# VHH binders against Carboxypeptidase Z (CPZ): the designs that were tried, part 13

Target 1, 134 residues: Carboxypeptidase Z (CPZ), of Homo sapiens (Human) (q66k79r27to160)
Amino acid sequence: NPAGECHRPPAADSATCVDLQLRTCSDAAYNHTTFPNLLQHRSWEVVEASSEYILLSVLHQLLEGQCNPDLRLLGCAVLAPRCEGGWVRRPCRHICEGLREVCQPAFDAIDMAWPYFLDCHRYFTREDEGCYDP
Below, E stands for the ipSAE of ESMFold2; O stands for the ipSAE of OpenDDE; V2 stands for 0.75 times the mean of E and O plus 0.25 times the DockQ between their complexes.

## First folded at step 13 (VHH; framework vhh_7nfr_2)

Design f1 (from d1 with S50Y G53S; at its last look DockQ between E and O 0.56; V2 from the best seeds 0.00; counts 0 for: pae E 8.1 > 2)
Fold by OpenDDE, look of step 13:
Structure f1 (fold): chain B 134 residues (1-134), chain A 121 residues (1-121)
Amino acid sequence: as target 1 above (134 residues)
Amino acid sequence: QVQLQESGGGLVQPGGSLRLSCAASGFTFDSYAMSWVRQAPGEGREWVSYISSSGGRTYYADSVKGRFTIARDNVKNTLYLLMDSLKSDDTAVYYCAKPYSRGYWMPFDYWGQGTQVTVSS
């Protein structure tokens, strides 16, 4: 029986998966995440006190649904990354780039820069690397 | 060194009012937009209100619209939050937050120690 070599998805990081317990990300398509997250937060307390977490709430409030829920879910993919089979899954870079292009005017309108934690090159992966659409 | 000091919190009955203050120092206060953020026990931090550097623009979370008023005195380097019609759900530690950049109001780089607001019958 060829031991199905659990092919490590490209660019995936080994991780211990935990239950997703972040209210703002409760509608994510996945139920497990990991610590540290992609921002190196190591607890829910740290995540929930972070500027990044606050930003998601701000965007929800001020953009009046524009770019949401996609933008929020993009943030969730970083703050509470998808964890499956002991691996961290990363969201697709092209999704991030697309949203940035479309949503940039909305950010400008509220005097907010594109969030650093949504840096498409830093936290997101290419399609050939096994990314997912958040 | 940047310093933010919140004050004015306390215990109030539902429907009551409070006025929070944030004394700012160590930076050019009138060049930065400022925000209030709060955190209830067991909850994440949530944005409450924003005010531009000049005070000409303000934003509010939906939960506090019509009840809270953000203001600033750039001569006194002080940020204010007037809270009317307080509800139990307003119970939280309130923080004033300074943005990292003069051109944007997020992300924040400095917070005060916070002031406790408790709304209870």
Scores: ipSAE 0.646, ipTM 0.828, lowest interface PAE 0.7, mean pLDDT 91
Fold by ESMFold2, look of step 13:
Structure f1 (fold): chain B 134 residues (1-134), chain A 121 residues (1-121)
Amino acid sequence: as target 1 above (134 residues)
Amino acid sequence: QVQLQESGGGLVQPGGSLRLSCAASGFTFDSYAMSWVRQAPGEGREWVSYISSSGGRTYYADSVKGRFTIARDNVKNTLYLLMDSLKSDDTAVYYCAKPYSRGYWMPFDYWGQGTQVTVSS
């Protein structure tokens, strides 16, 4: 516990794992997730109506195939976090950071900033905290 | 206070055409990219088209490429969607959408009330 930092609530709690039901994320390497997700959405209807999911669903089109599927699957790890054995797994920060570096030119080409819901420090954790590559 | 007001929807036969308009106020329209998004009953929202703040870059969903044209008039603060060769699959409520901030074109923070487009044979 250095410097008094706290775990975020989703990372600290056990969870009920449910089936992953997002079409855009159907090729994820896992098939169970939990609610609330890392953006605090509480149902599939809320997720599918969200601006975050709409963007994620069209990124392939917008980036002309660049960074797909890696970037899409990174977003899936935020919207439908991996749930395994009653526990939430958070995606790895270094994967997010690496993708941001290689994908930033594609975002620049379409006058788009890196998506706020892919903030590598806010939603992604270090390997010593038990993360996985999405 | 941001306001977006769509108009131009209606009932049209397959193969027909419509022009949608979106009157924008309460923000610096020419500093923001804009999009059209549609939603059919019982479905999630589907992004349709994007135009950059200057109008110099446009993008379309595969389902509408070659049939729809997005345009903007930064003097009149108006966004347009010209729809040709309409199909029954295009039936939806169409919304114009403003992105969260100037540096982004998605995600959206403001939507109009929408205009209904119905394509029926």
Scores: ipSAE 0.013, ipTM 0.406, lowest interface PAE 8.1, mean pLDDT 81
ESMFold2 (binder alone), look of step 13: mean pLDDT 84; pTM 0.852

Design f2 (from d1 with S50M; at its last look DockQ between E and O 0.50; V2 from the best seeds 0.00; counts 0 for: pae E 6.0 > 2)
Fold by ESMFold2, look of step 13:
Structure f2 (fold): chain B 134 residues (1-134), chain A 121 residues (1-121)
Amino acid sequence: as target 1 above (134 residues)
Amino acid sequence: QVQLQESGGGLVQPGGSLRLSCAASGFTFDSYAMSWVRQAPGEGREWVSMISGSGGRTYYADSVKGRFTIARDNVKNTLYLLMDSLKSDDTAVYYCAKPYSRGYWMPFDYWGQGTQVTVSS
């Protein structure tokens, strides 16, 4: 698909939804995800060794509680995207953009750029493509 | 090609000290913040410390504050971690890690093969 669509038809090749098993994401509003995730990780071992998950697991400490849990849950939506009825749902772009605006001063205070895996255009989609609010 | 090679690990008793080194090549070392990350057996990777490209800013995980010191030598392209007052739960493979671009210090796109640190009595 030239548009890079990540969703599959309902009947022909159902994605398997698996239990969400990331400690730092245990309070997500959903409890099922699938592999590969939005960063193309294919197992929990790969996710938990990734630099993205390492950052996510300490981000609240680095920002001294600012933007928690919203920023952490935003990252969880990239690393453990919601799986519903055999379909992967991507998180909403407008949620990412809103959080970036309110959280940017906290990142500036520690001289840290907005994380690449939270790029609002790359990993987050519009409402007309079936996104959800993480 | 980016290359990171850790060394200086070993066996030490609790309360002891070690100095880790990381030789870096294949990128403009002084333009990048650098980090140490560790992984204990059966656990995920844990960020330990970061130093800015110039060396002027340092950050530490709460678990190592006051005991570990990160440093760099931008002439030798070498990153260091001085580990003091070591405890048994500091036992891990230690990696040096490079962030994916200048202006960031996480997340990482490269790290080395690691060096084993074992703290046991």
Scores: ipSAE 0.079, ipTM 0.473, lowest interface PAE 6.0, mean pLDDT 83
Fold by OpenDDE, look of step 13:
Structure f2 (fold): chain B 134 residues (1-134), chain A 121 residues (1-121)
Amino acid sequence: as target 1 above (134 residues)
Amino acid sequence: QVQLQESGGGLVQPGGSLRLSCAASGFTFDSYAMSWVRQAPGEGREWVSMISGSGGRTYYADSVKGRFTIARDNVKNTLYLLMDSLKSDDTAVYYCAKPYSRGYWMPFDYWGQGTQVTVSS
């Protein structure tokens, strides 16, 4: 009986899943996350005290609601990554890149660079790597 | 060495007013957009307000718009937060924050020790 080797998605890391308990990400499409997150934060206290978390909360106001909730959800995928079946799931790079393109004028208008923790190349994976749409 | 020192916190009744100050040193103060950030008990840190290096532009969280005023004195290297019409929900430790880069935006590289603001009847 070929034990269906649950092929680890190429971009998935083994993890212990915990309940998602981040107010800013309460509307995420998933309910479980893991520590450390993609930024190597190891607790909710660290996440909630982080500059990234604060920035995520400010973006809505700074951009006058433009690009939200998608931008916020993109941030949630990094700060509180999706965890399923003992694996960390990574968001799709093309979604990040698309959103960056669409949102660029809004960022330019306030002389703000694309957030470093939303680096599409660093924290997001290709479709063939088993990514999801945040 | 960069130093940020908050002061002016205290106990105030609802509807009252406070003025917070942040004394800054160790960097070119007017080259950085400075922020106030607060943390209520059991909650994450919340951005409150930001002011550009020159003081020409100000930004506020929706929760404090119309009630709080951020200001700065670049000669004195001091950041201010005028808080009017205080509410119980404003109870928090208030931090002065400096960004990593010159200009506006996060991440913050330095924080003060904070000053406690308690709004209670």
Scores: ipSAE 0.261, ipTM 0.623, lowest interface PAE 1.9, mean pLDDT 89
ESMFold2 (binder alone), look of step 13: mean pLDDT 86; pTM 0.869

Design f3 (from d1 with Y59W; at its last look DockQ between E and O 0.64; V2 from the best seeds 0.00; counts 0 for: pae E 5.5 > 2)
Fold by OpenDDE, look of step 13:
Structure f3 (fold): chain B 134 residues (1-134), chain A 121 residues (1-121)
Amino acid sequence: as target 1 above (134 residues)
Amino acid sequence: QVQLQESGGGLVQPGGSLRLSCAASGFTFDSYAMSWVRQAPGEGREWVSSISGSGGRTWYADSVKGRFTIARDNVKNTLYLLMDSLKSDDTAVYYCAKPYSRGYWMPFDYWGQGTQVTVSS
């Protein structure tokens, strides 16, 4: 009986899943995350004290509602990554790139750079790597 | 080495006023937009206000608009936060924050130790 080797999705890392407990990401499409997150934060206290979390929490104000909730959810995929079946799931790069293109003018208008923790190349994966749409 | 030292916190009654100061050193102060961030007990850190390097532009969180005023003295390398009409919800540790890069005001890479502000009757 070939034990169906649960083929690890190419972009997934083994992880212990925990309940998602981040207010800014309460509307995420998933309910479980893991530590460390994609930024190597190891606790909720660290996440909630982070510059990334602060920025994510005020994006709706700063951008006057533009690019939200999609941009916020994109950030949630990094700060509180999706965890399923003992694996970390990564968001799709093309989604990140699309949002960056559309939202760049809004960031420029308020003298803010595209957030480093939303680096599409660093934290997001290609479709062929088993990514999901956040 | 970058250093940020907050002061001016204390106990005040609702409707009262406080003036916070942040002494900055170890970097070219006027080249960076500076910010105030606060953290209430049991809550995450919350952005309060930011001011551009020259002081020509300011930003405020909706929760403090019309009540708080951010200012800076680039000769003294000091950041200020004037807080009027204080509310109980303003109770928090207030931090001075420096951004990662020149020309942009978020995200932050350095924080002070903070100063406690308590608004209570």
Scores: ipSAE 0.468, ipTM 0.755, lowest interface PAE 1.1, mean pLDDT 90
Fold by ESMFold2, look of step 13:
Structure f3 (fold): chain B 134 residues (1-134), chain A 121 residues (1-121)
Amino acid sequence: as target 1 above (134 residues)
Amino acid sequence: QVQLQESGGGLVQPGGSLRLSCAASGFTFDSYAMSWVRQAPGEGREWVSSISGSGGRTWYADSVKGRFTIARDNVKNTLYLLMDSLKSDDTAVYYCAKPYSRGYWMPFDYWGQGTQVTVSS
């Protein structure tokens, strides 16, 4: 099937990779990200003031240690997606789906729905598209 | 259309107490969990406490457990934060926050104007 591969450009393909500067995400396995991020935040000031980032910063407390650090790092890959050489990698959908299955009971225990910005079909992509496994 | 107005902040000595209020309008108050968030000078925003729509469940950050009490009056559409044993680290602007939908209490989609709390010797 030599129909030609028209690869969809990454969301920030034309953007320059910048240093990752989020305290809550400092233990990520990569050091560079880009703006806008997958939620369309355009600066560190916007990210750090966002309620999405606030939630990530307290997940360890809210879930009493469950799903840490995996869920936090998954969220980091949405708010600060890996960027390498002008190429942005979306986090892997199958990782999101696996974590949702394992972690959903912990969210139920605190009467909180699975966060909308971790919707596995909005911000996550397939393994064959070169996704990042956080 | 959603409006949140905080009040009750001020200057207080360490070990003192304050009660913050948040008047809410433009939405069905008792259907939503509500939260307090604070921001110290030069710092990011920090979640403080949340309370369910009915008031039947409460959650607190470790830094304030045992010192702060969140409460609500669903008749007056008012959220409260009762702060006791205040420390200098509690100095911040305090915001009340409304969650995105009834199934959440984070993330938030609306914030108040904030009220300043200053704890100094």
Scores: ipSAE 0.546, ipTM 0.804, lowest interface PAE 2.0, mean pLDDT 86
ESMFold2 (binder alone), look of step 13: mean pLDDT 85; pTM 0.861
ESMFold2, look of step 14: ipSAE 0.121; ipTM 0.523
ESMFold2 (binder alone), look of step 14: mean pLDDT 84; pTM 0.853
OpenDDE, look of step 14: ipSAE 0.206; ipTM 0.585

Design f4 (from d1 with R102P; at its last look DockQ between E and O 0.77; V2 from the best seeds 0.00; counts 0 for: pae E 2.5 > 2)
Fold by ESMFold2, look of step 13:
Structure f4 (fold): chain B 134 residues (1-134), chain A 121 residues (1-121)
Amino acid sequence: as target 1 above (134 residues)
Amino acid sequence: QVQLQESGGGLVQPGGSLRLSCAASGFTFDSYAMSWVRQAPGEGREWVSSISGSGGRTYYADSVKGRFTIARDNVKNTLYLLMDSLKSDDTAVYYCAKPYSPGYWMPFDYWGQGTQVTVSS
């Protein structure tokens, strides 16, 4: 999309799709992802050692069961973005924003800031750009 | 420069106890929540426990609740993990970890080189 990239870039990027191999994300609605992911991790070894992945694996316990599994799956969409037919799909911004609003009191209760890697404007796109609900 | 140095690991029998220490320098220790993370052979890293900057709030993974106690000494800038009733599943390298900013629990931006805990087979 040469002309659209300058005006209205698509939600999908050209990519090589690989099998999703994250235990914490095994219940995602899709089975394929790509590298680099949205945080620029380039291998499963890097993802599995990352503090972002560690946080996703324990969020439900830290939040006392609140926001599980929706928040975990939202994070999975950043660390293991959906790859379909050689194209990367970006997760929908409105899903991120809705979850942040609903889940923010649970974060406040434990004095934890909303995670930087779940920035709804940085990693999530609008539906008119072809996003999906994670 | 931020530095975290773990110590106190070793070989212990099932049911035994160990106390891990993490000496911290290069940041305002008492302003940061701190955490212990472990990595068993062939596995990814697993969160174990976290403690608030003041020490007033603690959190534990379900697998260690009732057996492990996290503590800190803000005068000595040292984080501790008292491990009791150790099991073979506790065998791992244990890391202390610092979050990005004060008031955050995680994700982390620094951790040490780790200390090996081995519960005898």
Scores: ipSAE 0.410, ipTM 0.715, lowest interface PAE 2.5, mean pLDDT 85
Fold by OpenDDE, look of step 13:
Structure f4 (fold): chain B 134 residues (1-134), chain A 121 residues (1-121)
Amino acid sequence: as target 1 above (134 residues)
Amino acid sequence: QVQLQESGGGLVQPGGSLRLSCAASGFTFDSYAMSWVRQAPGEGREWVSSISGSGGRTYYADSVKGRFTIARDNVKNTLYLLMDSLKSDDTAVYYCAKPYSPGYWMPFDYWGQGTQVTVSS
């Protein structure tokens, strides 16, 4: 019986999945995440005290509702990455790039840089790597 | 080395007022927008207010608009938060925060140790 080699998606990392417990990401399409997250945070306490979490939490107010919830969900994919079947799933780069193009003027208008933790090249993967749309 | 030291916290009754201070050192203070952030027990950290390097622009969270005033003295390298009409929901540790880059007010790269504000009858 050829043991079906569970082909690990190229962009997936082995991980222990835990329940998603982040208020600002409660509407995410998934219910399980993992530690460390993509920013190497290792607990909810660390996540909730982080600059990234603060920014994500105020984006709706700062951008007057523009680019949300998509931008927030993009951030959630990094702060609380999707975990399924013992694997971390990564969000699609093209989604990040598209949102950056559309939302950059809104950030500029309030003297805010595009968030470093939303670096499309660093934290997001290509379609051929098995990414998902957050 | 960047240093941020908060002070001025304490116990106050609802409707009372407090003034927080943050002494800054180790960087060109007037080149950076500065911010206040707070964390209530059992909650995540929450942005409160920001002020531009020159002090000409200020931003506030909806929860504190009309009650809190952020200010700065660039000669003294000090950030202030004037808190009026305090309510129980304002109870938190308040942190002074510095952004990563000059010209922007977020994201933050450095925080002080914080000062406790308790609003209770």
Scores: ipSAE 0.379, ipTM 0.713, lowest interface PAE 1.2, mean pLDDT 90
ESMFold2 (binder alone), look of step 13: mean pLDDT 85; pTM 0.860

Design f5 (from d1 with Y100W; at its last look DockQ between E and O 0.69; V2 from the best seeds 0.00; counts 0 for: pae E 4.3 > 2)
Fold by ESMFold2, look of step 13:
Structure f5 (fold): chain B 134 residues (1-134), chain A 121 residues (1-121)
Amino acid sequence: as target 1 above (134 residues)
Amino acid sequence: QVQLQESGGGLVQPGGSLRLSCAASGFTFDSYAMSWVRQAPGEGREWVSSISGSGGRTYYADSVKGRFTIARDNVKNTLYLLMDSLKSDDTAVYYCAKPWSRGYWMPFDYWGQGTQVTVSS
């Protein structure tokens, strides 16, 4: 029954964990997620109809294989965040920042901006706050 | 007001062809990438094709490469999808979609009402 004195996992994020059921995210290192997700989607139907999931499912084609699978799995951590022990875990910010640095030239080559739903400071947290590497 | 209106769908035989159109208004059409997305009954939405604002870059899902052609007419503010060699698994409602920003291909903030394409055997 984990409770930390400092640097505990993001507090106040209690959740009901459910099975991860997205084909695009089936190779994630975890099997459980929660609703609402980090974008406030409340069902698999809503996620699979979302523009964010559609983009994520085709990013490797648009980038001609660059940044796969790491960029796809980063997006999976936003759309299907890891849930364990009744708590949601946020992905690590430094992983997001590192991928953006490496992958930005591929986006620039096709005149595409970094996706807004992969904002490293909004959905990703610091390692000392209990993040995980997606 | 942003408006997107698809047309040109219908019933075709396998191997047939269709041309879909999407009339766009209410935004600076030539500044935005545009996309076609389709949805078969009981399935999620599937990206089909995208084209840059100028028309200089085009992208296709693997399932349609070599059979479909995306095009745009920036004078008429119209997006097209030329569909050849149609198969039964191309049966879906086809939507044109506008991204929310000139800097992004996705996510979409506006969709048309869709046009039904049915490929019957």
Scores: ipSAE 0.246, ipTM 0.614, lowest interface PAE 4.3, mean pLDDT 84
Fold by OpenDDE, look of step 13:
Structure f5 (fold): chain B 134 residues (1-134), chain A 121 residues (1-121)
Amino acid sequence: as target 1 above (134 residues)
Amino acid sequence: QVQLQESGGGLVQPGGSLRLSCAASGFTFDSYAMSWVRQAPGEGREWVSSISGSGGRTYYADSVKGRFTIARDNVKNTLYLLMDSLKSDDTAVYYCAKPWSRGYWMPFDYWGQGTQVTVSS
């Protein structure tokens, strides 16, 4: 009986899943995350004290509702990554790139750079790597 | 070395006023948009206000608009936050924050130790 080797998705990392407890990401499509997150934060206290979290919490205000909730959810995928079956799931790069293209003018208007923690190349994966749409 | 030192916090009654100061050193102060961020007990950090390097542009969180005024003295390398009409919800540790890069106001790479503001009857 070929033990169906649960093929590890190429972009997944082994992790202990915990309940998602981040107010800014309460509407995420998943309920479990893991530590460390993709930014190497190791606790909720660290996450909630981070510049990244602060930015996500005010994106709606700063961008006057533009690009939300999609942009916020994109950030949630990094700050509180999806964890399923003992594996970390990564968001799709093409989603990040699309949002960056559309939302860049809004960031420019408020003299803010595209957030470094939303680097599409660094934190997001290709479709063939088993990514998900946040 | 970058240093940020907050002061001016204290205990005030609702409706009262405070002025916070942040002494900055170790970087070209007028080249950076500076910010105030606060953290209430049991809550995450919250952006409060930012001011451009020249002081010509200011930004405020909705929660403090009309009540707080951010200012800076580039000769003294000092950031200020004038807080009027204080509310209990304003109770927090207030931090001075330096942005990561010149020309932008977020994200932050340096924080002070903070100053406690307590609004209570």
Scores: ipSAE 0.277, ipTM 0.637, lowest interface PAE 1.7, mean pLDDT 89
ESMFold2 (binder alone), look of step 13: mean pLDDT 84; pTM 0.854

Design f6 (from d1 with A33V; at its last look DockQ between E and O 0.62; V2 from the best seeds 0.00; counts 0 for: pae E 3.8 > 2)
Fold by ESMFold2, look of step 13:
Structure f6 (fold): chain B 134 residues (1-134), chain A 121 residues (1-121)
Amino acid sequence: as target 1 above (134 residues)
Amino acid sequence: QVQLQESGGGLVQPGGSLRLSCAASGFTFDSYVMSWVRQAPGEGREWVSSISGSGGRTYYADSVKGRFTIARDNVKNTLYLLMDSLKSDDTAVYYCAKPYSRGYWMPFDYWGQGTQVTVSS
């Protein structure tokens, strides 16, 4: 727990932070993540074999550069969530919502739905809950 | 039950050609984007190519553009990958992949068993 608290930290908020090791996400603003990730993947092998990671690895090609490249980093925040001092931080919901508005027309143009693993309400939190900008 | 069965892999020399097939069943094939994905030994899975439900639009990874052709036969529910000018880098197990939903083509939720392509001499 935090120093000087004199009580047990909640077990549900605790996490073990490990080094981020996804090539597609190597430019993230943080270096540590945790397992299971927000999609309940339990290892790098599982993440790297997942359809979600494959999509992020090629998203710029599929959208032909039509929208914000930060969309990849938003997905990285779901597959390799920021872990800091034993706690998981989620990316801000308003960032997700803003990117969806900008990028949705590009997805529509190629008949690709907004990815289910980028659901702004399921995986992203409000600013008053301690979120960060990915 | 969704089923995908790949075939047509084999051993071929550099510069050679192969045609892969994927027999699909258990879903409305012509409503889905279909994709080929490959996995080399010790590597993660790499997207290769996708084709729209009608076959009117095709997409290729940079590593295979100009050498591979994706096609489909919506009467026989079969996906194809014609591979020309094969290189040693193309050695992999090739998988046929179906997307999660009818209106979408990624992420994938079903994969075939795979067919081995080996390029060496």
Scores: ipSAE 0.240, ipTM 0.599, lowest interface PAE 3.8, mean pLDDT 82
Fold by OpenDDE, look of step 13:
Structure f6 (fold): chain B 134 residues (1-134), chain A 121 residues (1-121)
Amino acid sequence: as target 1 above (134 residues)
Amino acid sequence: QVQLQESGGGLVQPGGSLRLSCAASGFTFDSYVMSWVRQAPGEGREWVSSISGSGGRTYYADSVKGRFTIARDNVKNTLYLLMDSLKSDDTAVYYCAKPYSRGYWMPFDYWGQGTQVTVSS
């Protein structure tokens, strides 16, 4: 009986999944995350105290609602990554890049660079790597 | 070396006013967007306000809009925060913050020691 080797998705890391408990990400399409997150935060306390979380929490105000909720959900994919079946799932790079292009004028208008924790190259994966749309 | 020194904090009653100052040195002050950030007891840091290098543009958190005014004196290399109609929820340590890069206001790379603002009856 060929034990169906659950082929690890190419972009997935083995992880212990926990319930998603982040207020800013309560409307995410998934209910489980893992520690450490993609920024190497190891607890909810650390996440909530992080500069990234603070920035994510004010983006709606700063951008006057532009690019939300997509931008917020993109941030959630990094701060509280999707965890399924004992694996961390990574968001799709092309989604990040598309959103960056569309939202660039809004960021420019408030003298803000694209958030460093939303680096499309660093934290997001290609379609062939088994990414998901956050 | 970059230095930021906040002052002007104190104890005030609700409805009172304060003016905070931040003395900046060690960088080209007028080339940077400067910001105020605060941290209340038991809470995380909260962005309060930012002002462009020239002072021509200002930004405020919703919680302080209409009550706080950010200003700067580029000759004196000083950032200000005028706080009116203070509330108990404004109680926090207030920090002056400098961004990493010129022309942008986030993320921050330098903070002062902070000045305590306490609003209590």
Scores: ipSAE 0.330, ipTM 0.661, lowest interface PAE 1.5, mean pLDDT 90
ESMFold2 (binder alone), look of step 13: mean pLDDT 84; pTM 0.848

